# Ledger of designs, part 5: VH-VL binders against q3z8e7

Target 1, 156 residues: q3z8e7
Amino acid sequence: MVEKIPMTASGYKKLEDELSTLKVKRIDVIEEMRLAAMDKDMRENAPYHAAKEQRGQIEGRIKEIEHELKYADVSEYTDTNTSKVNMGSTVKLRDPKNGECCTYTLVSPKEIEPLKGKISASSPIGKAVFNRNKGEQIEIEVPSGTLQYIIEDISF

## First folded at step 1 (VH-VL)

Design m1 (framework fv_mogamulizumab)
Fold by ESMFold2-Fast, scan of step 1:
Structure m1 (fold): chain C 156 residues (1-156), chain A 122 residues (1-122), chain B 112 residues (1-112)
Amino acid sequence: as target 1 above (156 residues)
Amino acid sequence: EVQLVESGGDLVQPGRSLRLSCAASGFTFSSYAMSWVRQAPGKGLEWVATISGSGGSTYYPDSVKGRFTISRDNAKNSLYLQMNSLRVEDTALYYCAKDLRYSSGWYPFDYWGQGTLVTVSS
Amino acid sequence: DVLMTQSPLSLPVTPGEPASISCRSSQSLLHSNGYNYLEWYLQKPGQSPQLLIYKVSNRFSGVPDRFSGSGSGTDFTLKISRVEAEDVGVYYCMQGTHWPLTFGQGTKVEIK
C-alpha cells in the first residue's frame, strides 16, 4: 500500500501555486549565487552564503511539495460545504417507516415557497435539518407531534 | 485507456422515470468527481449534475433539482442518473464526464462518453 | 447563475487563416486561489466534446500549439493561429468557478 496524503482541492492548488513560485525563486537565487561567486574571497562572502542558505530552504520545500503532490489523495470541494445542511442546500428526507422521500431547499425569507419545497431555516423542517449530516436521523416537531426522517441526500 | 460508456437512454412519455448508467474504466473511479452533461438535438451543452468521488456531495442546476438524482457505486465503477417527472424539454443526448484532477469537481471534464439518447415525447 | 456569452455564433474560416472566439461571463471567474476556471471544449461533427484548454490558457494533453487561450475576470478569448480542416466543429466555453457550472451557447467554426 502506498500511504496517501489527504488534502482538499483548494489545498492541492495552493501547493501547485507554491511550487511554481518556488521554482521561479530558485532561478533567481541561482543567479544571485553566480553573481556573488565572482568575489574571490568565498569565505568572507556574506551574499554568497546567504544565497546558498536560501537555495537550501527552497530545494527542501520543493521536495516536500513534490512529495505531497505525488501522494496526494484529494478530497471533496472546500468552497462548497455539502457535508452539512446549510442555506441554499437541497435536502432529501426519507421516512423510515413508509420509505417515502420529500425534498426541501433552505432559502432566504423572501424566496419561501412551501408548495415548491422552498422553506426557511427557521421552519420546523429547516431547524431540524440545519447543520446535519447525510445519513443522520432527525426529529421534526410539528403541532401534531414529532416526525422522524433520515437525511438521504444533501445537494446544492 | 480511460473509457466511459453510457446506457439506459430510451423513448419515454412525460411524467415517467428513467435511469441512466455510465460504466467507467481505465482510472481510479473513486478518486474523481463525475458529472452528467446533456445536449438537446441541435442545441448546446448543459450541465446536469456532479457527484464527488466519495458520493458524499451532489450538485444540480435549478432545471433538474428535485427531479434528478446523481449517484455512484465505486465498487462497480458505475455512475447513475435517476430521472423522475420527465418533461419534453429533458429530451437530449446525455453524456457521462470525468473531472480532470479532483474528486470535488474543480477541474474541467477531460474525458466524455459517447452519450445515451433520452427522448421525452407526448 | 453565471451567464456565459460567446461571439460570434458562426465563424466561417478559410484554411490557414486565424480564428478568434470571445467568451464573456456575467461575473468574475477569478477564484480566491488566483485562478480563473474557464475552459474551452471542441465538439467535432458527430463526436463527443473534447477538452482543449483549461484554466484559461493551459492546453490539454495532445492539443496542438496553434490553439491558445487568454483573458481574465470576465473576458476570455480562444485563438487558433492557422485553422486546419480538422478544427471544424462547435467550440464551447465553460466556467467552473461558480455553481452551477455553465456553458456558452457555442461557436460553429466551418470551412468555406
Scores: ipSAE 0.000, ipTM 0.456, lowest interface PAE 22.8, mean pLDDT 81

Design m10 (framework fv_mogamulizumab)
Fold by ESMFold2-Fast, scan of step 1:
Structure m10 (fold): chain C 156 residues (1-156), chain A 120 residues (1-120), chain B 112 residues (1-112)
Amino acid sequence: as target 1 above (156 residues)
Amino acid sequence: EVQLVESGGDLVQPGRSLRLSCAASGFTFSTYWMSWVRQAPGKGLEWVATINSGGSSTYYPDSVKGRFTISRDNAKNSLYLQMNSLRVEDTALYYCARGLVGATYYFDYWGQGTLVTVSS
Amino acid sequence: DVLMTQSPLSLPVTPGEPASISCRSSQSLLHSNGYNYLEWYLQKPGQSPQLLIYLGSNRASGVPDRFSGSGSGTDFTLKISRVEAEDVGVYYCMQALETPLTFGQGTKVEIK
């Protein structure tokens, strides 16, 4: 069973741009390894080993991005006429007991900025609100107990 | 259009230091390897230094190793050559050149050069 | 270091006639990946060098098809099928197989 990876159109574009940049760097690193390997002492060649390590990192990231792009489930917020929380939704939460409120936007991993309220769908809050409707009460499990919030508003 | 403009060449005494600069424009400087190539008056081309796109790897011939340092500032689109312990035989026109390019070839664009004269 | 030797060092050519320049390396420039790491550059009078040929036989962008590179291993040739006035200058071969990068002595092409 193939799992889809939720992301915004902006997040998808950022991954495409990063992939393009990495492919250019991969070419350069491969040549750097070739030139370094041709130097006198291949076995103990520090530049060769540094380039080899960098190539490993680049190949690993390329594979990760290609996987994410292949299984991406891209949501276009402007095109959805829905009251449900989705990727890119901005959610206003209120604690019904003490009146505290907070606003969060669900974003792709590359766009996470907790101090600006941008969180992932895999965070505790993100998991609790994802695919929920306006007016629903949600519960968030924490070590000290369960927190409760009401979804006051969903915007895009 | 790709442009490379060198500066910093001067008349200096043996044993002194000089820093050359190259201002790059018309391409994404941070993604390209960069090099310095020199040409003594009436002589042929001699490779001096190469630096990778991120600045972490540098390459030199033995004739300048330990005396010259190539560096770059990607935020300023600038390439540098710090030349220490200058010798009369370092007298040359110094070219800034783009490359290694795409792991395939070296110098696809060259600046006009800046003249360094080492004499007493 | 890889020594690069060019011949001839001076080549007077009649306009419209062909020209050939030889480049010999002290060791093979053929990498295990199948490529010959040899480049050709042209320096026109009063100008900076320009790339003509890379990987032995590939023309650089904007280079006229009258230029061709051939050879493998240690012996390489640059041919100009029909020399034009704009082709005068000094031609250099360069090996890019290993550091240090090394150039040939140069071949001066003049119209006679």
Scores: ipSAE 0.006, ipTM 0.520, lowest interface PAE 9.0, mean pLDDT 84

Design m2 (framework fv_mogamulizumab)
Fold by ESMFold2-Fast, scan of step 1:
Structure m2 (fold): chain C 156 residues (1-156), chain A 122 residues (1-122), chain B 112 residues (1-112)
Amino acid sequence: as target 1 above (156 residues)
Amino acid sequence: EVQLVESGGDLVQPGRSLRLSCAASGFTFSSYWMSWVRQAPGKGLEWVATISSGSSYIYYPDSVKGRFTISRDNAKNSLYLQMNSLRVEDTALYYCARGYYDSSGYYLFDYWGQGTLVTVSS
Amino acid sequence: DVLMTQSPLSLPVTPGEPASISCRSSQSLVHSNGNTYLEWYLQKPGQSPQLLIYKVSNRDSGVPDRFSGSGSGTDFTLKISRVEAEDVGVYYCMQGTHWPRTFGQGTKVEIK
């Protein structure tokens, strides 16, 4: 079994909209390739290779989005429950041993900025806190070892 | 044309950390899924990590999950592998590999770098 | 995890002779979409692995037609119709149908 990718309804729709836009662009690029291929040059066909490269870019992004949509778990965000960590929630974690705190916001894939505390629900921290309640103790397996935190606050 | 050049391999003691890099050139790096695959001395190949073109989809086998982190910087055409809590059994040549998708959307390892050697020993 | 078993482990071949390598999986590799995700890779001495065959029987671009893949379910074969000196190396099968992806242990093809 493959693990689901939690996301907001708006995040899912943004991916659908991007996919729709890319599929239209794909039609245009295929036509550009067809026209460029009409050249009878025996050497490098720069317009053809440029269009082929652009098609590769579009196809790669389409496959990424289709994969994300296929494994998307929008149902875990259908109810906005402020007592549980959901997509869009900002969660404050406290290490009970040393009292250190850290804050993370669960965001859709396109909004991920780890250095600003914006993480995916599929990250190690995101997985550990998702759908958890305030006051729960969680364990996170990270490269530096096993971390223990208490969910001190959930906002937004 | 397509080049993948790994770096960062070294001799390190158990429990330490090491970061590997892969510099890509000759193709549109941001269009491709990228992976790390390792090979212990005298042994076979073992898949280590995969990251999608936009970093939205990341996978690890249980042997490295929680210890290794794959990441990429599309602006720099670079792939990374952060390895923490290294164990003797992590000793291997680490390859950077490009993922190509076929018509069914399945990703293959169509180009590989030359590898960078990581030795974990006292 | 799906176990991939190759046979033989060592295959000495005279140039111009055919060679055959077997790969068996502990579980069926047929995906629910009807495709079978079985690849063959070659690692020449001192070199990185390179893709030869994907989805059981499809040759990668630039791979000579003397290489062919076949099989279904759990039993797969890579054949080289006429072994050339450049074919020396270790051949690996790999499955991508089940998570995680797993490789066979490798078959060393060498010139007799």
Scores: ipSAE 0.000, ipTM 0.457, lowest interface PAE 13.7, mean pLDDT 81

Design m3 (framework fv_mogamulizumab)
Fold by ESMFold2-Fast, scan of step 1:
Structure m3 (fold): chain C 156 residues (1-156), chain A 123 residues (1-123), chain B 112 residues (1-112)
Amino acid sequence: as target 1 above (156 residues)
Amino acid sequence: EVQLVESGGDLVQPGRSLRLSCAASGFTFSDYAMSWVRQAPGKGLEWVATISGSGGSTYYPDSVKGRFTISRDNAKNSLYLQMNSLRVEDTALYYCARHEYYGSGSYFAFDIWGQGTLVTVSS
Amino acid sequence: DVLMTQSPLSLPVTPGEPASISCRSSQSLLHSNGYNYLEWYLQKPGQSPQLLIYLGSNRASGVPDRFSGSGSGTDFTLKISRVEAEDVGVYYCMQALQTPFTFGQGTKVEIK
């Protein structure tokens, strides 16, 4: 059995568009590497290494997107009117002991920006909130113990 | 039909500047690396500059390095050569040429050339 | 820099006869991928250069079968099996293995 990756229809299309863009960029970077490699001047090794690094990043991202598209499960997460946390949802969590609120959006792994509240469904917070309803208490396991939050709001 | 049309060549005094242009048509300009190649009157061919398809990489021979700058505007299908500190020895017909890639982009040749634009540097 | 040397510099040929032009590089143009990064160009009188041969031996699109390229490493030959009037011009070899890209001095082919 292969694990399915939940995503919205818009998220799927965004990945298809990103994949198309990366394939075009890959052609340019391969060309830049080839031209840089033709120059035996040690001073121009920096452009070669920069292009090689960029190619590695592009190839890695292409592989990840192809994996996500291959194992995508879009049917459960196309309804924007659901009351449950799903992929693409923005969830507001409240700490019941001190009243502090934190907002998180469930995104694909490469869109993760923790400081901007963008997290993976496979992260500790993501796992705890996924498929939960407004008003539910969730437990998040961290190295220092277990944290508790209430899902205060869910938006798409 | 694939075409390259150069312009901007002129008669100038030593030490001055010129900007050459090359207008491309009939192909997806951004997919190709481009070069400038010059030919002094009655002499052979000399490579002057190359720019990658994205414009991210540029290459020059020592004879023009620091004086000439190759650039491109892919939205306008145009290639440029900014020539500063011109010398009498820079007098030549300047060709715009396309790098055609064979196979998977592992090699190239200058498959299409423009008609050239004449630059004369004299006192 | 890779120095490209052509011989002969002038080659008068009777129409219908074969012609052979040599090109020698100061360094090997054979890449580890097995290809020779050598090209041949023809410049007809009053015209821009045109590509004849790429990667040592491959004819460019539209180039007649009478043209052939051969050689490997440092020694290359362009052969025209039967020279025609329209083949008059200056022939240049070029290496594209490394920058700066360099051309030979040119060989002027003319009909007797």
Scores: ipSAE 0.006, ipTM 0.504, lowest interface PAE 10.2, mean pLDDT 83

Design m4 (framework fv_mogamulizumab)
Fold by ESMFold2-Fast, scan of step 1:
Structure m4 (fold): chain C 156 residues (1-156), chain A 120 residues (1-120), chain B 112 residues (1-112)
Amino acid sequence: as target 1 above (156 residues)
Amino acid sequence: EVQLVESGGDLVQPGRSLRLSCAASGFTFSSYGMSWVRQAPGKGLEWVATISSSGSTIYYPDSVKGRFTISRDNAKNSLYLQMNSLRVEDTALYYCARVGWELPYYFDYWGQGTLVTVSS
Amino acid sequence: DVLMTQSPLSLPVTPGEPASISCRSSQSLLYSNGKTYLEWYLQKPGQSPQLLIYEVSNRFSGVPDRFSGSGSGTDFTLKISRVEAEDVGVYYCMQSIQLPYTFGQGTKVEIK
């Protein structure tokens, strides 16, 4: 039940590069772990336990990246600048009732910084604005109800 | 094509030192563990030393521990064996061999060998 | 140390006939991951050893299918279904489960 994860071509490439680096590191750690295990009792072998823990962390990150790459949607976000919200777009939202404006930039999960307005396309705001055009009204579902905003501007 | 070329073998007196080198080509050297294996004239194979791909893990059998030191230079695609306090029983053809970087730890490619003779 | 014992030590064969070499270990070569760390190497006259079989029964790249390995625990066999002239040499089994790595004494295969 996972929807596709929008990302830029550069974001996809960064994940591919990280995956490649982790696979090389995994090989070395597996080797270290096996050699340590051959040398003495594994229950009391501190080098073995350290390598095993490091391997677990590397395997966990590899699975995360492979999941992100498998569900990545790159095709529509890097071709051309359009009037619709894409990955990398900066969106200015206006509340029609009080006139307040907020600016958000849609980024990949690794680049999220909510305090700087960098949000995921999978966030409530991100979902509501994604693929929308300037001038459209959007609704954001929150526990306290539904919030309404107008897309005032889109920058690429 | 994977190639391993050993050098440095010589005739040497007991108690002296010798350094062997192995030049690797045809593969990403930094991704593989490496080993030294020796063979005395007319005898079988005996493992001498293993070093991990990064160089951080090293193992020796008791027969050479404290006398031999394995090392590598990944920037130069080279493997080394520093042999100190040489004994007559160290006389052998010394092979460098590539260790499979994933389990199991087999020796998939071997060099031509370099002959070390320790005699008075 | 894990002691590796081969038999026979000398095996004269007629070309086209089958050959069989036994290897026994003093301890089980089965690891907790379910794999058995037993390899076979061939050293042809005047040449370096070459990997023939790894993990008991897997042929290394380029190894003809007339070579097969089998066994479990402490008892292993290398078979050549039809011996060719190019198969002469010394065959060694090795264990890679425990340090130090240890080899069998070698089995010399010669043409009659």
Scores: ipSAE 0.006, ipTM 0.499, lowest interface PAE 12.0, mean pLDDT 83

Design m5 (framework fv_mogamulizumab)
Fold by ESMFold2-Fast, scan of step 1:
Structure m5 (fold): chain C 156 residues (1-156), chain A 122 residues (1-122), chain B 112 residues (1-112)
Amino acid sequence: as target 1 above (156 residues)
Amino acid sequence: EVQLVESGGDLVQPGRSLRLSCAASGFTFSNYAMSWVRQAPGKGLEWVATISGSGDSTYYPDSVKGRFTISRDNAKNSLYLQMNSLRVEDTALYYCAKGRIAVAGTYYFDYWGQGTLVTVSS
Amino acid sequence: DVLMTQSPLSLPVTPGEPASISCRSSQSLLHSNGYNYLEWYLQKPGQSPQLLIYLGSTRASGVPDRFSGSGSGTDFTLKISRVEAEDVGVYYCMQALQTPWTFGQGTKVEIK
């Protein structure tokens, strides 16, 4: 059983575009390395070493993106199903013991802003509410223990 | 379809300057090295300059080093050759050529433009 | 600089017959990775050069199989198994091992 990485269709497309751009840049950097390598003293060749370092960074990022795309679980927010929490949904949670209310919006990784309630579906809160219905009681696992909330509302 | 269209060739006096342009289309311009290769009337091919896809690296033979400058504008898909202190020996048809790095890091010219004629004469 | 020398400079051929062009380099084009950094280009009358062969013996995309490159180190050969009318032009070898890139002086293939 393998874990998947939830993301929006736009987030997936953004990663595909970034991957395409990096593969393109990789070709240019390989070329810079080869042309720089024509100098007689490779050990003191600053352009060569700079290009080699950049090549390593590009390869690392390509590997990260390919991993994210391979394990991506893509969902699109649609107006046809507001009864369940999806990517793009805004969820109102209420603690039944103390009456505390919190609102969160599930967003793609690049759009995350916790202080404004924008969280990923792979966060503790996001994981607990994803694909849940209005009125369900959920458990959120946090470092201090387990929290109980009721999904009070789901909106676009 | 890859297309390379050169322009800017003219008749100029020795010691003057001239700027050549090459308009590229049909490929992602910023991904590929670009070169200028010249051919004097009735003679063979001579490499003049190469610029990396990013524009950060440039290469020249001694015959033009310090006089010619290769540059590119990736936003406009355009390649340039600024030629200063022109000599009679610089008279040639100047080709814009697309580079490619392939297996084992080899570098070759996979597409060439039609060329633009530069004549340096008194 | 690496000097590239071609022979013959002029090669009249009868259509359908084979043709061979030689290219010699002033130093070895064989890299420690096992590849020869030698290329062949064809310039047809009134046209721009076009790539035929790279890495000594690898045909470029779209190049007919009647063209073949061989050789290693300093001695290289381009062969055309059966020359056709469209093969007329000037053939150039080029070394891509080190800058400056240098070309041979060219071999003109023409029909007898």
Scores: ipSAE 0.000, ipTM 0.496, lowest interface PAE 13.6, mean pLDDT 83

Design m6 (framework fv_mogamulizumab)
Fold by ESMFold2-Fast, scan of step 1:
Structure m6 (fold): chain C 156 residues (1-156), chain A 122 residues (1-122), chain B 112 residues (1-112)
Amino acid sequence: as target 1 above (156 residues)
Amino acid sequence: EVQLVESGGDLVQPGRSLRLSCAASGFTFSSYSMSWVRQAPGKGLEWVATISSSGSYIYYPDSVKGRFTISRDNAKNSLYLQMNSLRVEDTALYYCARDFYDYVWGSYPDYWGQGTLVTVSS
Amino acid sequence: DVLMTQSPLSLPVTPGEPASISCRSSQSLVHSNGNTYLEWYLQKPGQSPQLLIYKISNRFSGVPDRFSGSGSGTDFTLKISRVEAEDVGVYYCMQATQFPYTFGQGTKVEIK
């Protein structure tokens, strides 16, 4: 079973645009490698090695984007559903027992920054809040037990 | 040009944890998927883990899933393998390897480090 | 999982003679994108594995032309046209078409 990657329509489009740009750059870099290889022995050819590194950089990013697009599930998300947690939503969670609160933003894989509260929809917190409404009490299963939070606010 | 230097291998008892590190140089680390591959003494090669260039996609075989965690720090050009709940069967030389820049599912090791030895004994 | 089976497991060879190693997969290695991710590695005694051939038949940088790969679907072959002393070691085939990635058992090439 292939595991799908949830994302918004705008997120998908942004990845398509980035991929198109990178594919154009790849053509240019491959041509630079070919031209550099013609002039000197490859062992001592600094321009060739520089172009090869640039090629590697572009190919790595293309590989990631193609994987994300191939396994994307755009139909799972609705940008017009303003009342529910969606990709790009910022959610404020409050622990009903001690009153502590935490803020998280659901982002695409390339934008994940846990220290800044930017998390994946596939994370334990992301899965628990996705498609939930303001005011709902949610449970998050972790190895040590179950955590409970209230969705205090949802912003876009 | 491409260099991969593993460290962290040690003699440990079953059930304990160990963290392996791999220092990469000579290429743009952040542009490549990376893998760990192990080889038990006198045995063949076994794939252990793969992580995408950004760290967003990670894959394991069932033999280590839930016990091992692969991670990377692109700012430090470093790859890691956190090994928990170690078993005698995990005894092996662990190689850090750079994947050829192809599709994630079709990415395969092109350059390998010298390996770091992990011995799990009762 | 895709099972990779190599034969022979031990291959004694006289220097200058050709050598051939077979690799068979339990399933087709053709990816949905049309590529076949079948690689060959050589591990010389006391050394790390090194990539020889990728995607069935492409020689990796610095690999001598006496090495060639062929095959399709589930049946693959690595050939050495004239074995040299430096070619001694264990040869592994690998598939990267689907997770988990799997290796063959290895073929030990030794000089007679």
Scores: ipSAE 0.000, ipTM 0.481, lowest interface PAE 13.9, mean pLDDT 81

Design m7 (framework fv_mogamulizumab)
Fold by ESMFold2-Fast, scan of step 1:
Structure m7 (fold): chain C 156 residues (1-156), chain A 121 residues (1-121), chain B 112 residues (1-112)
Amino acid sequence: as target 1 above (156 residues)
Amino acid sequence: EVQLVESGGDLVQPGRSLRLSCAASGFTFDDYAMSWVRQAPGKGLEWVATISWNSGSIYYPDSVKGRFTISRDNAKNSLYLQMNSLRVEDTALYYCAKDIGYSYGYGMDVWGQGTLVTVSS
Amino acid sequence: DVLMTQSPLSLPVTPGEPASISCRSSQSLLHSNGYNYLEWYLQKPGQSPQLLIYLGSNRASGVPDRFSGSGSGTDFTLKISRVEAEDVGVYYCMQALQTPHTFGQGTKVEIK
């Protein structure tokens, strides 16, 4: 029994694409090794040894990817799997009722500038957005009631 | 010797179904992506379907999506194309082809001889 | 979909002379990994297609040195330095950057 490696469908495809690219590179490196070995005038045959080392690196990465693909546990919900709001994230919030938008950046305590949209993770807005995904609807508790926003964009 | 051999092509009426097979030999079948490519009589090549080494990625053009299904049986070294709701415009020689890579897009280096599918009244 | 356009469509060549076939894509085929996902295939009369060039400029196994692929982005060229009788057939470019994979309309190379 081995533990599965969680990944999205796009992450799985990206690994398959990398594996295919590496297999093509391996073909090229093997051909370079063959050609370099034919040059008997080469003193130290440095091109051959360089190609041999490169092949070793390619083979190692191929083995790593094959292991990840073999034990992959592919997520069904790619549309809901985006980068989450974290420290340093810039978040664009949109009010679905009136279409108004606000942009905030989560920063460390020494960098807080509320009037410039730089807020802490412990602020009401920061708490509501932290660790949330793009497209999620959030609620911000204020003394006068509850504000609702959609996370329209997340950037770093 | 690396070989691909297609079978299953026939004369069928519109609306019918047909299943094509491709038998692979001489290479480790489950290491490579496989594709079906067709060619109507006197016309050019048209890509039909691609399947990755472990069936994790499968792609179709809109012209066959929902009607054709590509599949593979790695234990039998075989590739299949299930064709449903056949149309006159599906008439073509169908080729099985092996990609250089595990996924698609790195070059189809081995091709079978093709199997002819004719859809006519 | 990515449209692939070849020119010329018909190319009569005298044996021993060079030949060039152009292929243009409606969108760039250059990936962020540095590769152009452009392939060249040859279909000789009565035969299955055979791979000549993959990833823009790499010759497939067994393909003679007289064949070369060049270009990047949207403009690609297949060159035959000295055409031989066995080179007659229809040449196709194909993009594999994104699905659906699309072929050019083909270029028929024949001896004059």
Scores: ipSAE 0.007, ipTM 0.553, lowest interface PAE 9.3, mean pLDDT 83

Design m8 (framework fv_mogamulizumab)
Fold by ESMFold2-Fast, scan of step 1:
Structure m8 (fold): chain C 156 residues (1-156), chain A 121 residues (1-121), chain B 112 residues (1-112)
Amino acid sequence: as target 1 above (156 residues)
Amino acid sequence: EVQLVESGGDLVQPGRSLRLSCAASGFTFSSYEMSWVRQAPGKGLEWVATISSSGSTIYYPDSVKGRFTISRDNAKNSLYLQMNSLRVEDTALYYCARLKDYGGNSYFDYWGQGTLVTVSS
Amino acid sequence: DVLMTQSPLSLPVTPGEPASISCRSSQSLLHSNGYNYLEWYLQKPGQSPQLLIYLGSNRASGVPDRFSGSGSGTDFTLKISRVEAEDVGVYYCMQGLQTPYTFGQGTKVEIK
């Protein structure tokens, strides 16, 4: 089976815009080929061959984008932050229901100290925040119910 | 240092009442769920009661439900267990224990030394 | 109520030899979040219980790496790779999945 390609709505729009730009560029390159042919012998025409190669690159990219758009799975997730939770990161979590916040630091097993907020990456909260970005909402199922947090800050 | 110090254990006759206290220090008491766990002489551990950090949610096993009441005073860093209609089978060492859910893990990370309750005629 | 059953009840060991304790639950302790809500506690003679293992296999802070927890669902094992004199005591498993919280009956580890 062909797998869906996850992407944001902004990512999809960017690909549509790139596709549109490449289609215009394709027209320009065809025109460049035509103009180059007017001034030189086709068998020894370096500008013509350069334009022909460029057209091949443009056509390849167009096919790639059309494939991505055809199999796109557009989601609502945000990709605005580039900082990710890693070992050693200190994460500030906020409960959106009551506004309370808790701070956790992801540490190695020998450094775990729950009283100081030092937790394992393999704990329920640790696993849920690992490799996530600032601003993401996480949901953790525990026996007492579902814990919901927003990653408010990531520091070290 | 985290410390839990129980008090109030005594020798009492069946049908009487007794109130246990647990004085907590060395941590932010209001941020933790607290529990009572008992151990009859030479026997295993038995969970008695748990109270949420705010005091709004309380759990008991059927063996003590309706007879025991767990409560807390966050301003005084204190946990209590009111035991009514005591029975011989309530004879045990009663531990105050902290139930930690920090980081998504629930476990008893600190225990007091216990206070002995003997119910005998 | 979830019934917790341990075996053996008594485990005499020679110092330096391995020890293994079994714990079985009457219901699965595996939550939909992927974790087993099973803990192991050690009560040394005359002392209060102390946490050894949480979420089935994670060692608590300060617990030597000779202790390991394994298993999933209803069958769990605590292993001590080389028993030391300080490891003598009664070991309890406990489920933290649902109230009432329940303990196994305990396994007494003694030096032979």
Scores: ipSAE 0.000, ipTM 0.492, lowest interface PAE 15.7, mean pLDDT 81

